# VH-VL binders against o29789: the designs that were tried, part 6

Target 1, 134 residues: o29789
Amino acid sequence: MDEKTLAKMIEAVNKHMPEKTRSLAEMLKEKDPTIRAKDGNEYYIEKRELEFIAQHVDELDWPRFRIPVILEMNDIGGERVIYVRDKLHAEFIKRAFGFDRVLNGILTLYMYELPQIRRKLRTASQVIFRISLK
Below, E stands for the ipSAE of ESMFold2; O stands for the ipSAE of OpenDDE; V2 stands for 0.75 times the mean of E and O plus 0.25 times the DockQ between their complexes.

## First folded at step 1 (VH-VL)

Design P8 (framework fv_ponezumab)
Fold by ESMFold2-Fast, scan of step 1:
Structure P8 (fold): chain C 134 residues (1-134), chain A 122 residues (1-122), chain B 112 residues (1-112)
Amino acid sequence: as target 1 above (134 residues)
Amino acid sequence: QVQLVQSGAEVKKPGASVKVSCKASGYTFTDYYIHWVRQAPGQGLEWMGWINPNSGGTNYAPRLQDRVTMTRDTSTSTVYMELSSLRSEDTAVYYCARDIYEFWSDYAFDIWGQGTTVTVSS
Amino acid sequence: DVVMTQSPLSLPVTLGQPASISCKSSQSLVYSDGNTYLNWFQQRPGQSPRRLIYEVSNRDSGVPDRFSGSGSGTDFTLKISRVEAEDVGVYYCMQGTHWPYTFGQGTRLEIK
């Protein structure tokens, strides 16, 4: 993949997430990339998911890419709780260009890389996942 | 009228830092990237990096990334380029130039600042 | 990095005659979207660079039609159909396809 394509993808995401402390390219260079939210906490993101988006950026619907999924994360009682919202399920958002909400450095992820979440969000506006940290 | 107006000439000693400003007017500041390009006396043009004024995101040329920092102030529509650990080889005219931000657009460099001369000498 | 090579480096031209500048890239400048991000700039003595051409052949606003750009892949040309006194300066090609962005070394156009 070329650096210009990656830079365009990174800027598309970062344009609507001004509280993010580092670029996606910088995160991809790290062994264990993290996102530092406004609360000061670090959140892990799957490097393979970022690499997939970068590899297929020329096949992506740019408006859809920026708003397909929003993730919110909290660590409670030794578990990571992930709240997932699919903005594409709101009819008015399906035709929107750009990200309409800013969340504490959380990335908008490409929905097709999360098929289990995509399936569940088709029938619900929000899904909750719990991951053990032990 | 669309303009980019840069700060005045600087004379610095080796090892010092310099901070050059570029003030935008006549357009929506957050809709365009700002690039920095320098030119040593009698030499060609060298790209240094860009900043996205909307996000604050930056991308620096590999040769300079250890010494260059780009920032912006949206309230004054101003971009800054700071270069540290100055050497005599950094003596150059420093230019800012705008580039439209669009997913399908070219990197255009359609409007340039007037340039800031930075001289590094003892 | 993509290397941009211009030829000639010095171009003396008789007033009213045509001039031609070559620019070659070490890699194809065709981006994955099918566009070619090759720009031409003019720098008159003591002035900032001014964009003349973007995307190979598109003239910027206010640029006289005596300037034209052409080419594809790795080989590009800037032509001036009839050189005028105000055309004196250095001309640079620049690629925006591959990071980091790179410029040619420049071609100095002067009147004989």
Scores: ipSAE 0.000, ipTM 0.490, lowest interface PAE 17.9, mean pLDDT 69

Design P9 (framework fv_ponezumab)
Fold by ESMFold2-Fast, scan of step 1:
Structure P9 (fold): chain C 134 residues (1-134), chain A 123 residues (1-123), chain B 112 residues (1-112)
Amino acid sequence: as target 1 above (134 residues)
Amino acid sequence: QVQLVQSGAEVKKPGASVKVSCKASGYTFTDYYIHWVRQAPGQGLEWMGWINPNSGGTNYAPRLQDRVTMTRDTSTSTVYMELSSLRSEDTAVYYCARESLEDLWEYYGMDVWGQGTTVTVSS
Amino acid sequence: DVVMTQSPLSLPVTLGQPASISCKSSQSLVYSDGNTYLNWFQQRPGQSPRRLIYEVSNRDSGVPDRFSGSGSGTDFTLKISRVEAEDVGVYYCMQGTHWPYTFGQGTRLEIK
């Protein structure tokens, strides 16, 4: 990997996930990249897959990405809902499933939508759903 | 064989905290929510909350949310429920119960229950 | 909170006869996915609760077919077609549609 390619990858990733972008750029320099989910667990990610994500983040077919997806559960108006606070995860879900409901500035899903999301995104080691109620 | 085994009886003074454990065996620990339900002597059932052992996420009943904490240890397949600032009204049998995460069936109810842990709060 | 009201609270039945327990909710239990998360539990004296029925009418594995659940919206019924001695205990309905989850106050089934 040359310097110009690395710079472009960092720019692409930084555009879409400010905090995780720095961590992702640093992972690109590691022997065996590890992504840490909010549950504290570490998941190994293939370097080629990480490079592909970083390089083409604007154009990716989101449903095929192995990205930890963190969701928070809440209740609104008697309905159980999922808040997607992470902007990259929100964009991923919007592109993958066409969901665009926003409440209080946050992408909001109904709980009945989770089974289809889990089926499409779940792989035992890469997709993590964190359900937390306030 | 699917089983939930709870810790032994506790006697506490008002103002103390109690921590009850629930150890799972015979199934994949991270595929099921664990609920906590209590029952005061001669009274009905009261839901306290649930924990998702996979994520560590929790959901507490509003009357208890300032006093209850649920945690888990995946390495030992154990869930813990800690209740602080104990009052005589907290005297009850405390149950853990599992509920499937498949299709988010946490709504469906609790299919396997622990044997219960008696907690007595007295001065 | 959704209030679950059971009736009767005390149900004396003759062995071999049918029994019926009513459960009413203060709000509709139909969730946005079209499902109704109404469950029934049995608690025999000195034992942990046991789930009999989930989602209104679905029997748990191992639950005898003499137990049946029915209802919709806010009105639900648990029926035992032929009461046996082992059925003595307290029966609870429970809703999982609205947070927080709530139980009915319980119906004590006794053999007279």
Scores: ipSAE 0.000, ipTM 0.496, lowest interface PAE 15.3, mean pLDDT 73

Design R10 (framework fv_refanezumab)
Fold by ESMFold2-Fast, scan of step 1:
Structure R10 (fold): chain C 134 residues (1-134), chain A 122 residues (1-122), chain B 112 residues (1-112)
Amino acid sequence: as target 1 above (134 residues)
Amino acid sequence: QVQLVQSGSELKKPGASVKVSCKASGYTFTDYAMNWVRQAPGQGLEWMGWINTYTGEPTYADDFTGRFVFSLDTSVSTAYLQISSLKAEDTAVYYCARDYEGWFDEYYFDYWGQGTLVTVSS
Amino acid sequence: DIVMTQSPDSLAVSLGERATINCKSSQSVLYSSDNKNYLAWYQQKPGQPPKLLIYWASTRESGVPDRFSGSGSGTDFTLTISSLQAEDVAVYYCQQYYDYPTFGQGTKLEIK
C-alpha cells in the first residue's frame, strides 16, 4: 500500500471512530494488532479487516445499532472461529471489546481456547475479530 | 406457543409509582430483546425503549428518561416497567413487545403482551 | 428522529374492494449496503395489541393472509389489501427501524 493511500485511510478511520481507546490509525501499522477491551484485556484483530473498514467508511450508510453477526463455533486451522448470531450476543461482545460504534458488515470472532462462549468472552486471552462488509 | 402476559390494570394517584410486569413463555427469554411501547387513550403507538435480556442493560428513548425504569427477573422470564412520580399524562396502555431475532439488528415486533392500562386520576 | 406520516387518517372501502394506505418517512429508510427497507406494518383492532403484518417493507409475516402486501422503497411506502374482508377493520400503523423505532399516526380502515 502506498503512503498516500494509507494516509487517506487513516484520516477516514479517525473521522468516524474518534472515540476508540486506542487509535485505529496506529493499529493499521502493526503486525498482529490488538485492541484493548473495556474489561482491560487485549484482543487480536485482523489487519485486513481494519483496512477494509477504512477503505469503505465514507461509503457506509447504516442503521443505528446495527450488528449483522452470527454466533457459531467452528475449527479452522487449529483455532476456533466464532460468528455472533444475534443482536443480543453481538451487543454483549461489543461491550466486552469496548467498541462504541457499529460498522456495517458481518462480525466474526476468532477465539482460542473457548469451551464456554457465553461466560468467557470478557476473560478470553486471545480473541481475534473481524468485520466483513460483504 | 409464545406468550407475553402482562399484569392487570392500575388506578393510581398523581405522585404514586406503578410497576407493570410482562411474563414470557414458550421461548428462551434471553434470546430476544424486550421492548416497551405506550399508547395514550385514542392515540398512536410510542416506542419507549428496550432492555437487553441477555445482559440486563436498558436503553431509553429520549422522552422516557428519568421516571421510567426497565428491569428483569430472568429466573421467572419476566420484564418490568416501573414509573415513578406518576402524572396525568402517563395515563396510557403500556405494551411489552419482543424483538424478532435474526442475523441483523431488527426492531420490529412479532409478539406483544395484551397491554396494561395505567390510569392516573386527579 | 425519523418522522413517519400516514395518509389518509381514515379510509372507507367496500367489502371485496382494494384498500391502499400510504406511509412517508422524513428520511430514507433504505440501507444501501443490504438493499433493504427498514419498514414494518401493524394491524390493531379495538382492545387488542398490534399485530405484525409486514417487515422489510414487503415480507409478509407467517400466518398473515396473502391479500395483504407491502410495497415501496426509500421514503414512500404502501400497504395494500387486495380484497377487503370484514375482519380487516382496524387501525394500521407503519414503523421504521432504520434508527430508533418510530410509528406513523395510524390510518383507520372502515367498511363503506
Scores: ipSAE 0.000, ipTM 0.542, lowest interface PAE 13.1, mean pLDDT 71

Design R11 (framework fv_refanezumab)
Fold by ESMFold2-Fast, scan of step 1:
Structure R11 (fold): chain C 134 residues (1-134), chain A 123 residues (1-123), chain B 112 residues (1-112)
Amino acid sequence: as target 1 above (134 residues)
Amino acid sequence: QVQLVQSGSELKKPGASVKVSCKASGYTFTDYAMNWVRQAPGQGLEWMGWINTYTGEPTYADDFTGRFVFSLDTSVSTAYLQISSLKAEDTAVYYCARDSEYYEFWSGYMDVWGQGTLVTVSS
Amino acid sequence: DIVMTQSPDSLAVSLGERATINCKSSQSVLYSSDNKNYLAWYQQKPGQPPKLLIYWASTRESGVPDRFSGSGSGTDFTLTISSLQAEDVAVYYCQQYYDYPTFGQGTKLEIK
């Protein structure tokens, strides 16, 4: 089921990107793989991260009911605070997909793809990323 | 006291529909997912799926797509299982069971169980 | 699907003796990041719903007598009743929750 979870995350990233993305195998053949959005913006994916996914897909193994969820929080201080329920998997996914893609992909999974049973609970102990909005 | 109370036994003919209720009390209904588990006579336990009590979204195990519908009435803390186009092989005790996880996603293990509803499909 | 297989199908043990029930999963239910085994044990007495006994492979549910214990990791798990009592006659089920829940076929425990 780790392959299935990874596939859902890749699908969520692809849904976020308005243009069809090429397969992981195709991207691994490129020198500087990118995903291009309809607005012309290009998102670079580190080839090292794609190679990591391809080589260590078994390390993506996590329980079905512990699928990582990134919650976005904006405060008056100009910080975007990202809360992740599973810190270790968030770090792996961050390395695999890049920070902004992980956020958008998992938020899409959270809101539209994956079942959500509990109210969102955010704790300081699960703060993984802070992004300046400046 | 936390408890789940299910509706009484049903005797139905093939092709009929049945709606089983599961009323929760003693806790905040929307904080816990509700699982449905089937047990055919003399057989083991079979997970049918669960319903998100906060959003109302059901998830069905592959064998229980189509004729089976999970629903809620949060105003009375009650979950429902409806089975349409009943077949003889649907004869079973149907249990509702509370998912034990309360602060994250569902846990998948069940800490509180209803007493069960026997659905008999014959003739 | 993760398939759960219990052994034996039935077991007869004398009062006061130790009962051991085994459960095997078709793939590991151990999550390395939290070091937890996603495995539960249930007791079902005749005419009653299942009752949770053990979760996370070895954590005893509140109110469950300490003669019940769970052990094991990964794919091989054991439920032990250290000193069988008459009220322990039941069918016992293991259940994984690493993926969508699946139950073992059950082990019927009887008095010898």
Scores: ipSAE 0.013, ipTM 0.556, lowest interface PAE 7.7, mean pLDDT 72

Design R6 (framework fv_refanezumab)
Fold by ESMFold2-Fast, scan of step 1:
Order: structure tokens, then sequence, then C-alpha cells
Structure R6 (fold): chain C 134 residues (1-134), chain A 121 residues (1-121), chain B 112 residues (1-112)
């Protein structure tokens, strides 16, 4: 990504995701960013996934993004069943970004961020999506 | 200016129900989660849970499941706490408190004045 | 749940002198990935709601006098009032937000 685009993304992240996601702005500067998961292991995160979140942070309904979505994926008969916490948040994901990338980005932030995120997700009511894998 | 205004004190008999309101002003109601905190007479502060003001979804601390219901009316920027089947041990001041805007921050920057609920026969 | 324990339960300090209140968590509230302590301090005067004084263990809330300071990391935290004033008489609470919030039992500060 070019220098001006990266600078704008960092500015947008700092504006809408100030203290809690400063690590996201740092990751955007790295060639091969990694996240430290709950299990203590480091996983590569696709830079494009961070870019999608950063590019659209000004257009995000930020209060809805304060509470991550539960993502449980089970493949049943060639379909992926995805569990999301909030029907309205789910509709936003479908509309704004396309499923796969936004869901992977949210999973990555969930694994990287605070234990309290994980607890909030576990107590959430769930909504089910089905996606064809064909 | 940010303000949280709660409903007045309540005197109830055991087994009754009570509904406490918390009206927000001076900010966008749906941008901040709302917490509920209880304080029994002469005792310390006890976090009861929070409600997502955008989605309406409540989360309760373990001691506050069952009889306690958080709800809201976003059209009037008001959060509610309902307690059913009141017991003497529910006698307390109930506070609403705004979560900070920072994602998943449970530091509470603005508080209502409190609502005293007294349960006695 | 994380248990928060304050000491002492009550403290008497002369006007103009230093007051120190301690808070201990049953497990660390320092998150290694962001190097922040998820710890806040509140002041509560009789008949009033609590008022946020400090968050992130050491950051003063806007409008809080500079005589109030927070320090510590991990499991051991301190709230210091460098020069006690009459209006500082209150109960002080620490609160963790590393997990779902829990408060210390409170420390009553009174004038000696």
Amino acid sequence: as target 1 above (134 residues)
Amino acid sequence: QVQLVQSGSELKKPGASVKVSCKASGYTFTDYAMNWVRQAPGQGLEWMGWINTYTGEPTYADDFTGRFVFSLDTSVSTAYLQISSLKAEDTAVYYCARDTYEWLDYAMDYWGQGTLVTVSS
Amino acid sequence: DIVMTQSPDSLAVSLGERATINCKSSQSVLYSSDNKNYLAWYQQKPGQPPKLLIYWASTRESGVPDRFSGSGSGTDFTLTISSLQAEDVAVYYCQQYYDYPTFGQGTKLEIK
C-alpha cells in the first residue's frame, strides 16, 4: 500500500479505535504482521485483512464493533454455518465487506485482544448464517 | 454536558417488582455501553452487568442472573433495570454508569445519582 | 472472578500530609500485549455517586487535581494524595477491568 493510504488508515484507526487498537496501527506498518493468540503462539495475519478494517473504519458503525462477533464455523454438507452474536452486526458485515475477510479480521482481533472480549463473546446470543462453499 | 438522571426512590414489599430508569443526555446514547452497579447500605460497590445500548443485548454478572433484567428505550435515551420477586437483600442504591467510549473499557466515567430501593414488609 | 483487596480499611491523615491507599488483585491485571494495567480508582463522598479519578493505573481523569496519582503494576497498586485537603474526605475504591469489573472493598479516608 502507498504511503499516503497507510497514513490515512493509521489516522482513522487512531480516531475510531484509539487506545485499545493502537496495536492495529503498528501492525499496518509491518511487512509480516503477527498476532499473539491466547495460547501464547504467534500467527501470521494477512495484511489485507487489517487493511479492510482500517480502510473502512471511518464508515464503520464503531459502537457495534466495540463488541466482537462470535464466529463458530461448522461445515455441514458443503455449507459453512457461521454463528454471529448480533443480527444487525451480521447484516452490516454482509453489506459492507463480504463475509470471509471481515470475519477473519474480527477473529484475529478477538484472539489478539483482551480476555474480556472472549468472555463477552461467550455470553452473547447467537444468530446463524449459512454460506455455500461452492 | 453529559448527564445520567435516575428515577426516584422506591419502597417495595418482598415478592414485588421494581423498574428503575436511567435517562441519558448530552451525548449519543448508543455510542456508549451502560453499566449497572449496586451498593447495599454501608457496603461497597458491586458490578451487576452491562447492556449494549446499540443492540439492546444485556450481560449479567453471575450473582445477577434470573431476577434482574436490563433493557432500554433508545428513542428516549433511557436504560432500565427491572428486579422481580424482590427480597430484603435487594435493598440497595442502584447506579447506572456510562462505560467509556474506548473499546471494551469498563472504566465508568459518568454516573447517575443513584436510586434507593428499599424492600421491607 | 478477580478479587480486589484494599488496605487499610480506614485511614486518618492530617491536612497537608500524604495519604497512601493500597490495592491488590488476586491475579495480574497487566495485559502483556499492550503493556497496560486495567485498573481504575474512584472517589465516593457520602450521598454521592462514585467519581472516576484514575484509569490505566496512572492516568488522571480530566479535571482531577494533580495531587492525586496512581502507581503500580501487575497485582499491586497505590493511590497517593500528596497533600490532603478537606474535600478529599471520602471512600476510595480500586476497580479492575481486565476481566468483568470487580471493586475493592473501599478505604475510608478521614482527617486526623
Scores: ipSAE 0.000, ipTM 0.537, lowest interface PAE 14.7, mean pLDDT 71

Design R7 (framework fv_refanezumab; at its last look DockQ between E and O 0.11; V2 from the best seeds 0.00; counts 0 for: pae E 14.1 > 2, off the site)
Fold by ESMFold2-Fast, scan of step 1:
Structure R7 (fold): chain C 134 residues (1-134), chain A 118 residues (1-118), chain B 112 residues (1-112)
Amino acid sequence: as target 1 above (134 residues)
Amino acid sequence: QVQLVQSGSELKKPGASVKVSCKASGYTFTDYAMNWVRQAPGQGLEWMGWINTYTGEPTYADDFTGRFVFSLDTSVSTAYLQISSLKAEDTAVYYCAREDYWGAFDIWGQGTLVTVSS
Amino acid sequence: DIVMTQSPDSLAVSLGERATINCKSSQSVLYSSDNKNYLAWYQQKPGQPPKLLIYWASTRESGVPDRFSGSGSGTDFTLTISSLQAEDVAVYYCQQYYDYPTFGQGTKLEIK
């Protein structure tokens, strides 16, 4: 991605997301960002997924101080899931994006709300991520 | 050290109520879901449900609706199981169990024996 | 609900010999997206709470001796104790966490 597009995405994130997601703006500057998960492991996150999140922050016009987003990642070969700490915000994202989205992360959030695997989403609202790239 | 410490044994008559406590220590209480598991004398393990320690929202297995209530006091890192209108078939050891990130129960309380007899 | 069935109900094995316990689920507990089996094994000694031995069907919990191993995928799972020790006398339970958790009925392991 070019520098102009990246700057626009960083501005969108900083404008509408809480302090935690402002850390995602820093990650967008790196080639191989990682997230340290609750299990103590570090997982690679696709730059596409970070770009998608930053892109859709602006689309949804989220109030910066009201939308805490926690990025929860399976192991490196697994599905990527975006966990919203607050269930009300999870419902908001679900309604805003719809089930016809085919982008990784968003679809897995909805898939995890299926009866057979919804357990992960209910537990994940308690997961805390540390974002560290240095 | 990560621990779950439960309240002591109870002997109750049918129709009474009981409240079992499960106090967590050594970790951030609201970071892990808490589950309740029952074991009747000489029988296996039966999952009763869980409570989301961050939101306080309980979820009950089908056999444990109505008389069973899960609650929390996050200020003292404690989960509670209340059973009302006790019946003889409620006689069991009740365990609280912490759910790890992956959904397995990695830490268990020592159990609370509730005996219902007349 | 997913029904978990263990076999045998009880098993007697000599010290130092191999013990094998089987667990079958009424439907697959393999999640296709992460290719993980949502299955755990627990050990319960008399008068004690259950202890987690294995999760993800084959991953040993920290501190669990390497003589314990789990295998299988989908609906058929096995817990193996390669060389039985006296302290291994217990009831063993399998548990699925693919959906709402359910346990097998337990397998009682005794010394011959």
Scores: ipSAE 0.000, ipTM 0.538, lowest interface PAE 14.1, mean pLDDT 71
Fold by OpenDDE, look of step 2:
Structure R7 (fold): chain C 134 residues (1-134), chain A 118 residues (1-118), chain B 112 residues (1-112)
Amino acid sequence: as target 1 above (134 residues)
Amino acid sequence: QVQLVQSGSELKKPGASVKVSCKASGYTFTDYAMNWVRQAPGQGLEWMGWINTYTGEPTYADDFTGRFVFSLDTSVSTAYLQISSLKAEDTAVYYCAREDYWGAFDIWGQGTLVTVSS
Amino acid sequence: DIVMTQSPDSLAVSLGERATINCKSSQSVLYSSDNKNYLAWYQQKPGQPPKLLIYWASTRESGVPDRFSGSGSGTDFTLTISSLQAEDVAVYYCQQYYDYPTFGQGTKLEIK
């Protein structure tokens, strides 16, 4: 699957993202964890990715940590950046990958940093698009 | 200029089929999802479903399964809505609407009136 | 499906006066992760397609006059026209896109 196809698939998920997210705690209990879409499709999440996340997230936060990790692509002034808006996701990214750039209170990644995260979280992360129309 | 241009009005008999086209211009067609919205005369807006313009995968609202088919011709940046076995209650204006990256419908076609009458 | 309910169904307002349209969702359309409300407002004039006015509950689409504003959060939202103009006569729809999109039934706004 090419990047564009993946992005479009994730875009479909973005239509009702909240209902397609699950807690890390719940998913860790499953052998083959999935995220069920409203349309009935299921997206498999790699268990090893969840375990990786769990290693970098306090166990007390597992019930509140939502899967997938949302990576929001934005176009700001012609430059694309990634926002990690969820606080738990942001803390996880800081701890796991060492990215700690915060702009206006939001963890911000550059496009060239995105592959490092996507390689580790191929299934447990999703890229959504929010391009400024200004 | 970003725009969606739909095919002209249709007059059909019950049981017939109709295919409405929606041609996109001014942007990369395959970068934005396309939605279809129905509006019966004097009634409100009703979401019919959407199609992934890159993969071609359609998703239909519950009330629009079976007789309604979304399709694409990406070579001409065009989305299609086909309605088979037309009924009188299918009489409505049908809109195609682009879904932007905010999730809202920012660009609309001018609408296509489909009239089903004996 | 999330049900959207607008009030009133119709509204007559004098020129230059404030118009207020309300919209309620059957469940919250606020996403906790980004703290945004997935709510839009559209304007539809006779014989024309809907036009996007507001998205994320309170952000004006490009080209939309300042007299239009959106407010609210969670399940209760409001579209306000601070000073009604003649060209504002239309039917207004709220829409949630937190889930698969659903529209309110519409509010017809006329000049008193």
Scores: ipSAE 0.006, ipTM 0.626, lowest interface PAE 10.5, mean pLDDT 89
Fold by ESMFold2, look of step 2:
Structure R7 (fold): chain C 134 residues (1-134), chain A 118 residues (1-118), chain B 112 residues (1-112)
Amino acid sequence: as target 1 above (134 residues)
Amino acid sequence: QVQLVQSGSELKKPGASVKVSCKASGYTFTDYAMNWVRQAPGQGLEWMGWINTYTGEPTYADDFTGRFVFSLDTSVSTAYLQISSLKAEDTAVYYCAREDYWGAFDIWGQGTLVTVSS
Amino acid sequence: DIVMTQSPDSLAVSLGERATINCKSSQSVLYSSDNKNYLAWYQQKPGQPPKLLIYWASTRESGVPDRFSGSGSGTDFTLTISSLQAEDVAVYYCQQYYDYPTFGQGTKLEIK
């Protein structure tokens, strides 16, 4: 795939990126929590997914745990990997799923591990793409 | 090695605009967030916000939501701060600072003095 | 926002003596799952940009002399400079990076 086609695909995905993240603590108090995306639409976050996150995050950290969980797709040396850069997100992933592979201080996942996470976090996580070597 | 080089000092009149550049070298620009920090003469450091250099998404501190715009040109590894409708109170040194993996500011630009006077 | 408050505002210390600067956060900056305090100290010498000295409250950045040390946890932190040198004249800032970053107001260190 050429650079322009990839860039357009990234732009299409990015329109659903949150305009503003929200606190886990705040969202747990709502019956039908939503995230406002950059396209101006509100997208529902399944309450059960927030509760799953809360089970694996110390309650003292709930106010600063940002939703959605960000899964950053990267290319390192020709290998596609998933970085979990947010420190609270990384610790949650390690506790909830047992994935503990760290590369240069960043929790790093294989592509085939992505479905295991997304199955539990269909609405409470987001994949973002990185364009590199441009 | 790793460094941030900012554009030179600016002297402006009230109501004008200014655009400060911050050119990165020695590292992959899109791997690290870029922060902007203001320091009025003789005063402390004031965080203005940051820009995600991968997505281009800016985040502004509450006091900087309006006349301040962060932007990028990733083809030349450069971040920009634009200030419109300049006021005398905008007189300050403006720093760019690279955010490391965990959020500390490990590399700083040399600062750009913006002076706003009649 | 997490408010960072430093004390004292200024300090004059004789060469070779110890300087102590305090920093207090309005809420804990301790990340309980990794037991790390997300607190940094910066040095700003006259006419220069800030320079990172210490991160994670107590870890020295590479190239920083071992006379600089950080301590504390949760909400209360201390920067200590043992055996003060002439080149240590600067303003020192603490900064939390637990949430969106905020700086202390700064502490000016002078040689008596």
Scores: ipSAE 0.006, ipTM 0.536, lowest interface PAE 14.1, mean pLDDT 84
ESMFold2 (binder alone), look of step 2: mean pLDDT 95; pTM 0.959

Design R8 (framework fv_refanezumab)
Fold by ESMFold2-Fast, scan of step 1:
Structure R8 (fold): chain C 134 residues (1-134), chain A 120 residues (1-120), chain B 112 residues (1-112)
Amino acid sequence: as target 1 above (134 residues)
Amino acid sequence: QVQLVQSGSELKKPGASVKVSCKASGYTFTDYAMNWVRQAPGQGLEWMGWINTYTGEPTYADDFTGRFVFSLDTSVSTAYLQISSLKAEDTAVYYCARSDEWLYYGMDVWGQGTLVTVSS
Amino acid sequence: DIVMTQSPDSLAVSLGERATINCKSSQSVLYSSDNKNYLAWYQQKPGQPPKLLIYWASTRESGVPDRFSGSGSGTDFTLTISSLQAEDVAVYYCQQYYDYPTFGQGTKLEIK
């Protein structure tokens, strides 16, 4: 898709709160778990990523957990990418994985490759995840 | 400077309707949710609900369903509160206040308030 | 709904002395994923709108004097004014934003 259309899709998706989702316990039991994006399409989330979330989020807290929102639907290096726009998600991931000095390097790399995304990021603390459409 | 400016005081009869405005300036209107908060004379603060300024979708607290309508005019960065079929118990100061729907910093900027008086 | 209860309802403190206001929530407002308490404190002076003092239970809003501090976690929270000034006469409200926002009933602070 062209840059202008992509920028509009990024802005639209990024400004919406996630729709109601299945419980974490139910999603973890699925062979190929999916998340539904605001565009109405389903995307497969890596089971390892979902397992990581489950280790840090209680079932009672799940409805308030901000799952990563798809910022763009294109590939980066052959993978689908989810950008987390929320500073709270960035702090959560940074703390869990110890990304103190690495996070800025990762964000700089991706902002360099996609200048329009750099303009859309709200803070240097934002992180990315990779998922596959299956 | 970031500010919210509300419309002036209203005096209405029971059964009438009122529309209060809240004009935002100094920030991107659609990046923050707009809350409405009521304060009856001599009483505390009561959250009425909020409206998503990007989608226009309102959310109402349980006590404020039916007669209360939140709306927007994004072209002039203004939020509106409409109250229909006014009752004496609606007499209160109504505040608009912004909040970040994703980060939940609380309500960091407030309008000056609009007094709505309902009397016969 | 999460019910917020403040104590005391009113408080009189001498100038320069410490004022302490308590707030209790009917359920925890600590979010386990980010380890943050979704709790704010507001000051309301007569005839004025509320002013945000503290968010995330203990983070002071820009421009708020150092004498104001917030503490606590889970269900029990405290607002402290270390050395009361005349300008601090107001009603103080706690507010949770873990779910749909709810306010405490308010604590009226007066000079002795």
Scores: ipSAE 0.000, ipTM 0.522, lowest interface PAE 13.6, mean pLDDT 72

